# VH-VL binders against p14714r889to1111, part 26

Target 1, 223 residues: p14714r889to1111
Amino acid sequence: YLRHEVKDPEKAISFLQDLLHSSGLSEDQKRLLRTSVLCREQLAKVISDSDIEGIEEGYVELDCSEFGLQESLEAVVKQVMELSIERKVQISCDYPQEVSSMRLYGDNLRLQQILSETLLSSIRFTPALRGLCVSFKVIARIEAIGKRMKRVELEFRIIHPAPGLPEDLVREMFQPLRKGTSREGLGLHITQKLVKLMERGTLRYLRESEMSAFVILTEFPLI
Short names: E, the ipSAE of ESMFold2; O, the ipSAE of OpenDDE; V2, 0.75 times the mean of E and O plus 0.25 times the DockQ between their complexes.

## First folded at step 10 (VH-VL)

Design g6 (framework fv_ontamalimab; at its last look DockQ between E and O 0.04; V2 from the best seeds 0.00; counts 0 for: pae E 6.9 > 2, placed apart)
Fold by ESMFold2, look of step 10:
Structure g6 (fold): chain C 223 residues (1-223), chain A 119 residues (1-119), chain B 112 residues (1-112)
Amino acid sequence: as target 1 above (223 residues)
Amino acid sequence: QVQLVQSGAEVKKPGASVKVSCKASGYTFTSYGINWVRQAPGQGLEWMGWISAYSGNTNYAQKVQGRVTMTADTSTSTAYMDLRSLRSDDTAVYYCARGDYYYYGMDVWGQGTTVTVSS
Amino acid sequence: DIVMTQTPLSLSVTPGQPASISCKSSQSLLHSDGNTYLYWYLQKPGQPPQLLIYEVSNRFSGVPDRFSGSGSGTDFTLKISRVEAEDVGIYYCMQSIQYPYTFGQGTKVEIK
């Protein structure tokens, strides 16, 4: 995307942080603080967008470390909670304690990014009708490679009511980027590419008569 | 329940234009694209282009690029195909078809609209 | 443009006998997402086309199990295990891996 079209969010953040350091925090100052955090989010998005070429070509190096799956899944749900409340869409989580208590070796940040984007998209395209929700399921399949090594294949299902995403967003997710790709489509495309960087990573989007779903497969060493 | 109903047959002179309508019902119109496919008498199928009912983005076959405009009206759930500078080889049955790119492709088709271009 | 070539262009079949239609593309229809974007349509006399097979081998809802699709890369086949009178029409293969979408020339299937 064009960086020339992006305002300078670091200057905006610096200004707002200076305002925050003034005496006392009025309601106007709290509004400015919330704007500052929005600018930080915009800056992070701009930096991510500028690395699109590296993600497309597979030059991005994963930053692997040990992490707890429960903490990652809780962080993902927290990251989407504001939109869930705004749209009055409930999130139903279905993952056994044995699965969520796993400790894995991998890129925790990228996993959260993948799950948050797909969950946000699912919430955005769920009608705000009584009893409708987005279902977040995790299924694990453990494989022992040798006597001392275990790996787990994780299947993440983000299920939402039909009809789901508009077709052209699904197209933008899987097709090469083109001029005029929407912001939503770009985010989904980056997510699809990030899944491909994960070990045995695959992403599918299912559209069925009653529901649609993101299905994400990836594999991690189990610690 | 899902259906596409097209406008009636048209007879046109060379150099004129034609606008074919395609009214959708029984599904969420903005969730699917609309393809236009034509079939000359005794000939096979020729894809003309596609429009997103969500964004309004289009892609046209190069053979008709510059002569075709596809639009979608979400308030009436109707897609339109406007073909200009008609020639005798534009004589065909014109179909609209709902598109589900990732899975089924063109799964629901309209009944077709016959366009005849003659002096 | 991807050229889709069907063989044969017409086929006269005794009821109850099998039929086979070949479709060859000028380049691979396998997408980097792992899917192969090859479709089969039937146009019965006086009707618009209808979807039979999506993504090479998957039967669309309501299509009888006597229809099957197979193939990979550039070579694809539609088979009808026992041709019935209602199977008369023109069969088309189609690719949607890239614009413009293109169809084969069609194979007319008739009962003799």
Scores: ipSAE 0.082, ipTM 0.643, lowest interface PAE 6.9, mean pLDDT 82
Fold by OpenDDE, look of step 10:
Structure g6 (fold): chain C 223 residues (1-223), chain A 119 residues (1-119), chain B 112 residues (1-112)
Amino acid sequence: as target 1 above (223 residues)
Amino acid sequence: QVQLVQSGAEVKKPGASVKVSCKASGYTFTSYGINWVRQAPGQGLEWMGWISAYSGNTNYAQKVQGRVTMTADTSTSTAYMDLRSLRSDDTAVYYCARGDYYYYGMDVWGQGTTVTVSS
Amino acid sequence: DIVMTQTPLSLSVTPGQPASISCKSSQSLLHSDGNTYLYWYLQKPGQPPQLLIYEVSNRFSGVPDRFSGSGSGTDFTLKISRVEAEDVGIYYCMQSIQYPYTFGQGTKVEIK
């Protein structure tokens, strides 16, 4: 039912985006349009996920293509801006231009999904009255495999102030799904499973006295 | 403007159940939780429990555990408190109050709902 | 449960004069994250409670600067530098460091 109901609006959005693309946009407008397209595509992919069990069991295939890391990160940040503004929680992006300008080969939409979910969760569980910040860091390590083949290991670190995620949600993130798993826990659990599908993908949640952090590691071919 | 609007006054008999609603507006409902606090006539404030509007996770006070159910409807941005097996000492004004996650306080309150339990 | 004890339970103040309310907790309200989870609320006659101070000393939005909170660990104080007629009501301290949240008995503030 849901898939059918959202199909026509999604197609309309796509059509409008195509029209805008050919309408003579400024560079800034083109950038916004690209971000909107990525968000729409991500939405469509998530809606198409009809088999949660498949994700849980690791049977989902990644759709890999060439993408720009900068555009991906921009799409992620835009997805959390509304919540950030409402909760008065600032987002501090910390990654060098040489990292964000990378072109990679992989499933960008899944990457966006992973990063947006973890970032949203971090903002959601950051106190709203304190004017606090969530830090979004990206660290890259380039590995040369051959004369012309390079890979990059990316570490995404999302740091948010204590107390961080509830302990029960952290447990639900990493334990098998059960009847009693919360809605929020399900989202985080799926996120964890998606990370595992990526090349050398790992997701950790670190808890310290004053801060907590999502640490996501993955590797991509560097184009 | 952030507001919580509660349902109207209730008069119940002992042993009956009451369901109070709390409609939220002016903010993203799922970004916060809802506390329920009651106040008996001429008495202080008593915390009853908390629900996450996002996850649905709940925490109830021991005094009302087993008799209370808190729910949140994200489609209508409305929280509900169902109290069963009513007693005379349940007579009170019941408040919903917005609360952040974990150890945070309450920053926005509803207008209150008077529940009277009498034979 | 953490017991919150307020003193005094009632206070009559001449307009323009200062007022002070004490709140003591049976356990420390200092959390390992470095924050102290003590809140002050005012309930005006016929109204729901409203937040005055969060986390010991932070005034909530719209709260006049004549209100101030202080303290640490288990001892806390709410001060009103110059009491006004609109300040009449019952003041409650509350802890939220652990469930269940608990309130003080309340301090009734009246104008002489």
Scores: ipSAE 0.361, ipTM 0.774, lowest interface PAE 1.5, mean pLDDT 92
ESMFold2 (binder alone), look of step 10: mean pLDDT 93; pTM 0.956

## First folded at step 11 (VH-VL; framework fv_ontamalimab)

Design k1 (at its last look DockQ between E and O 0.63; V2 from the best seeds 0.00; counts 0 for: pae E 2.1 > 2)
Fold by OpenDDE, look of step 11:
Structure k1 (fold): chain C 223 residues (1-223), chain A 118 residues (1-118), chain B 112 residues (1-112)
Amino acid sequence: as target 1 above (223 residues)
Amino acid sequence: QVQLVQSGAEVKKPGASVKVSCKASGYTFTSYGINWVRQAPGQGLEWMGWISAYSGNTNYAQKVQGRVTMTADTSTSTAYMDLRSLRSDDTAVYYCARSDYYYGMDVWGQGTTVTVSS
Amino acid sequence: DIVMTQTPLSLSVTPGQPASISCKSSQSLLHSDGNTYLYWYLQKPGQPPQLLIYEVSNRFSGVPDRFSGSGSGTDFTLKISRVEAEDVGIYYCMQGTHWPYTFGQGTKVEIK
């Protein structure tokens, strides 16, 4: 029911974005528009996921294309800005310009979905204390496979202050879905499943005395 | 300092109910779960069940399923274990223990002795 | 339910000598997240249990380095390099990988 109701507004947003694109925009406006388009496309993909069971069982296919990592990361950060402001939790992005300028081949929208969910969860469960921040780090390791082909291993590390996620949410993230799984738990579980669909994709959650972290590893062809 | 403080000893008749409390302090209550473990006199440890202080979700051992209800009051940071239809073999020391996904049961209450006798 | 089997059930040790306790599970304790949730607890006389080792081989805070845990899959071991008088009590292994959580029978450690 909800899926059908949100389709028409989504199409309208798409149409308006196209119109704006054809209008005279400044470079900054074009950048904002591009970010909004990426967010809309991500939304459309999530809405199209009619079968959660398909994701759970790993039957979902990735839609791969060329994308810029910088644009993806910007879309991820913009998705959590409202919550960040509301909870007074600062986001600290830590990745070199060389990493952000990379062009990759893969499913960008799924990557955005994964990163936005983990970042959002980190912010949500950060204490509302002054001076606390969530750190978003990206580490890249380039591997040359041949004369013309390079691949990059990306490590996304989302670090947030203790105590971190509730114990039951961490459990729900890695355990099979069941009746009673929380909404937050479902989101994290789906995220974990999506990461597994990625090339050499792994998702871990670390809990230490003073901090906790999502650690996401994946590999992409470097364009 | 992190600690769990349980309610005092109970003496009950067969068929009665007992409710044991576990007051948490020194940490964010909703970030962890609470386990209940009992130990009959001279016996080993027996896991009874688990409750999430965040969602209220529970998981009970089959042996006590239908007779036990675990609850968590976030406003007072207190967990409760209600055991009904008491039998003589329910005589034991009952422990509450904080659980973390990684560290297991890292903080324990002092225990509550429940005696069921006619 | 996963059955946890400890051996031996009792152990008398001369102070300064090593001790070893085995714990076997009826099925693998490797979780889908890649971790193995095997724990060791010590219950000293008249006290509640206390955590010694978490996730097979990690010493909990304040636990002396004479305690060590090892193992994988279904076979696990707790070792005490030099047993001291304060180590007297009942040791329990517990699996936290699958519902319901289950304990071993316990191993009583005494000093000769």
Scores: ipSAE 0.435, ipTM 0.781, lowest interface PAE 1.0, mean pLDDT 92
Fold by ESMFold2, look of step 11:
Structure k1 (fold): chain C 223 residues (1-223), chain A 118 residues (1-118), chain B 112 residues (1-112)
Amino acid sequence: as target 1 above (223 residues)
Amino acid sequence: QVQLVQSGAEVKKPGASVKVSCKASGYTFTSYGINWVRQAPGQGLEWMGWISAYSGNTNYAQKVQGRVTMTADTSTSTAYMDLRSLRSDDTAVYYCARSDYYYGMDVWGQGTTVTVSS
Amino acid sequence: DIVMTQTPLSLSVTPGQPASISCKSSQSLLHSDGNTYLYWYLQKPGQPPQLLIYEVSNRFSGVPDRFSGSGSGTDFTLKISRVEAEDVGIYYCMQGTHWPYTFGQGTKVEIK
């Protein structure tokens, strides 16, 4: 079956490239598909190869720049929308305008990776029942350091119906990498290590009777 | 209501095996692990091992490594602990306990008495 | 294996008076995730153990606020501000930071 041929990420890229050359799609459509596939495969390769080793050992430097929080949050929601639709899980976003209008200095890509992985995991472990959804909340606390410097502590809450993640995946998220770590556990482990690289970064997974949540704290200079 | 119900008491001879069951109800079985803890007469608590109901991964205490097999059947929401090559010092009450990453062992079974005697 | 040492191993308390149980570990219980997985359990006569305190100081659901936990690193304490008759039993500390999980020897609490 053709799906068997695409289990290897490199073979998946080759297979799609062959399909694009053989298809009747326009050049604009081919470029969009190639870009989407390359971005996904580059992220998967990076997580599987050098970024995992560097992140585990603490070698990875954050690539900091000025960014708008609104654009970052919108990108995160867009990145998970396909799975949300596929699994019929609704996403509810709750971040006020004063939060979304902030401009920050930090590693936008890594922030998006953290938020996307936790949001994807929450969608994966939410039953497809009417009225169930994943809630994405952002809370900000501004701290003045001086008359010309402001910092903001951001609290990201990704809330989904109980019971949420299996205990084994929560363990894999926080334990050192070992053989036998699942693919889902590896993604979560990388995420918690990335949070630790962030300024004052903490990640907790909360389990309660009705809901479970990722709670992510980090701090950024406010522009 | 969340509960764990264990199988009944067992009397065994040295060298035999015992399989204790632990049936879960009132919660999503695959979302939690199961720990097994035993208590010899007049003694404290001794952790024996853990199993993930999600993946089947296990971790066993070294004292019982090689003699114990822990399994979980998701279709019946039941965990099992199989202890082989029984010795008299395996005489104990055996508990199963639900495992949460933060709460630890938050729900316990009623205990199963296993007596190993000649 | 991490050795958990409780003191005292037995105590007899006048009803309404405070009680304190010490638990010391042979090495730090600080987990790589930044948390400390130190638990307190109560085993009442004829019953399985029940969870009182998780992560050093957090009371489990339904546990009265007369129970409090404290400590860090290797040194931990359970306090009962006023002991009641229903508090009789054996108290165990347990560490869940390192495999294998290990318990203290237990502290038997009795009412005078």
Scores: ipSAE 0.530, ipTM 0.788, lowest interface PAE 2.1, mean pLDDT 84
ESMFold2 (binder alone), look of step 11: mean pLDDT 94; pTM 0.953

Design k2 (at its last look DockQ between E and O 0.66; V2 from the best seeds 0.00; counts 0 for: pae E 4.1 > 2)
Fold by OpenDDE, look of step 11:
Structure k2 (fold): chain C 223 residues (1-223), chain A 118 residues (1-118), chain B 112 residues (1-112)
Amino acid sequence: as target 1 above (223 residues)
Amino acid sequence: QVQLVQSGAEVKKPGASVKVSCKASGYTFTSYGINWVRQAPGQGLEWMGWISAYSGNTNYAQKVQGRVTMTADTSTSTAYMDLRSLRSDDTAVYYCARGDYYYGMDVWGQGTTVTVSS
Amino acid sequence: DIVMTQTPLSLSVTPGQPASISCKSSQSLVYSDGNTYLYWYLQKPGQPPQLLIYEVSNRFSGVPDRFSGSGSGTDFTLKISRVEAEDVGIYYCMQGTHWPYTFGQGTKVEIK
């Protein structure tokens, strides 16, 4: 039912974005438009996931294409800005310009989905204390494969203050889906499954005395 | 400092019910679960069940299934274990313990002695 | 249910000497996230249990370095390099990988 109801508005948004693109836009406006397009495409993909069971079982195919990592990261951060402001939690992005300028080959929309969900969860369960910050770090390790091909291992580290996620959500993230799985838990579980679909994809959640962290590892061909 | 403080000793007759409380302090109650473990006199540890302070979800051991109800009151940061239809073999020290996904049961209450005698 | 089997069930040790306790599970304790949720607890006389080791080999806060845990899959070991008088009590292994959680029988450690 929901899939059918959101399809027409999604198409309309797409059409309007195309019209705006053809209009005279400043460079800043073009950038904002691009971010909005990426968000819309991500939304459309999530809506198309009618079979959660398919994701759970690992039968979902990735749609790979060339994409810029900077644009992807911008789309991720913009998705959580409202919550960040509401919760009065700052987001600190920590990645070098060399990393952000990378062009990769992979499923960008799934990457956005994964990073947005983990970042959102981190913000959601950060205490509403003044001065608290969620750190979004990206570490890249380039590996040369042969004479002309390069691959990059990316580590996404999302660090948030203790106590971190509720125990139950951490359990739900790694446990099989049940009828009683929470909404938040379902999102995290799907995220974990999506990461596993990616090349050398791993998702870990660390809990320490003063901080907790999502650690996501994956590998992409470097274009 | 993280602490779990349990209610006092109980003496019950067979067929009665007992409700043990566990007051948590020094941490965010909803970020962790509560486990209940009992120990009969001179015996080992027996896991009874788990409750999420966040969602209220529970998991009970089969041995006590149907007779036990675990609850968590977030407003008072207190967990409760209600055991019904008491038997003589339910005589034990009952412990509550903070549950963490990675650390297991890292903080324990002082224990509550429950004696079932006719 | 996963059966946890400890050996020995009792151990008498001279102060300063090492001690070793084995714990075997009836099935693998490796979970889907790649972690192994095996724990060691010590219950001193008249006290509640206290956590010693989490996830096979990690010492909990405040636990002396003379305690060490090792193992993988279904075989686990707790070692005390030099037993002290304060180490007297009953040691339990516990698996937290699968519901329901299950304990070993316990190993009573005494000083000679």
Scores: ipSAE 0.761, ipTM 0.888, lowest interface PAE 0.6, mean pLDDT 94
Fold by ESMFold2, look of step 11:
Structure k2 (fold): chain C 223 residues (1-223), chain A 118 residues (1-118), chain B 112 residues (1-112)
Amino acid sequence: as target 1 above (223 residues)
Amino acid sequence: QVQLVQSGAEVKKPGASVKVSCKASGYTFTSYGINWVRQAPGQGLEWMGWISAYSGNTNYAQKVQGRVTMTADTSTSTAYMDLRSLRSDDTAVYYCARGDYYYGMDVWGQGTTVTVSS
Amino acid sequence: DIVMTQTPLSLSVTPGQPASISCKSSQSLVYSDGNTYLYWYLQKPGQPPQLLIYEVSNRFSGVPDRFSGSGSGTDFTLKISRVEAEDVGIYYCMQGTHWPYTFGQGTKVEIK
């Protein structure tokens, strides 16, 4: 539509949503977009299923390497953008340049998997109403452990309008897997287990009067 | 205002069935579960079971398993508890309560008295 | 099933004096998410139960601060710092950590 540089992920997503809504896409084009989103979602779930036994038992090892946090966060937002547009839910990002510019040592793939699943679930359970948002925030606390090495505790908050997730999906996230666990519940359960594999990893789901949130804590070496 | 309104009192004979309704209003019905709790005259509280309004999944207390069916109708925001093969010891007040994973049973219906006698 | 044992089963309290109710579970109520799903309910005469305390020690909205909960693992306590006439009724602890949910026997609180 326009060739202007977009600096803010929220503004970029809102701009794309307005174009898609206003452009008058044919019914065939809308169907293709929906199908692409569904196929990607199915493929991601199939890939997650191949790992479930190892993750459930806690014997999957992390594949650590150096990565840039900004690139990881941008990749997560891109992975969920199609659903955001389809459901007409905006994503508001709040992570300072000082935080996003960090370079970390850790498992980038699993971090993206954790953040993507929680963000997708938040979008899925936000009503498709004009102007509703999912907020993605990153907060950092730095601690020097020695002269050469620093560590950072990262807090990821994925906040969406109340009431949020259905109660039984929250139950499935924290309960042992059983026959009858939904596909959404399985994805959330795997995510909870992956967070526990991360350094000082914790996952909470908070339900409040106007907002609900995933709160994810983990720690990384800074480089 | 969040509320649960239950159907009226019932008198039944042993061997019959009873179906109690619980109509929800003031909140998103599919976001919460519905619990059923009963209280025999002069006795304490007994949890009977739970249903997800989202998926329809249920979990029943062992004492009533096989005799109870819990359902939820999302189009009317109404939960139902059907108890079959009634005995005299099923005489109780039956409550429905909205289930929240963290807060527990935070909103309760007014109760439905079910009397089983010959 | 998890057995929840309340003591005492009955309390008679002079108005303005404290009251304390113990609740013991047959198993730990700490769940895999780190929370302890122990609740306290009050059932006033002729009314449905109402939630007072969730997750051991958190007061539900609108509950006066004279009510407090404490404990961990298997041992829990509800305290009323100054009993008032409106506090009369039967108090139940309940665990929500394990299916099926189970209640204590109830503690009847009366004014002397």
Scores: ipSAE 0.325, ipTM 0.687, lowest interface PAE 4.1, mean pLDDT 83
ESMFold2 (binder alone), look of step 11: mean pLDDT 94; pTM 0.955

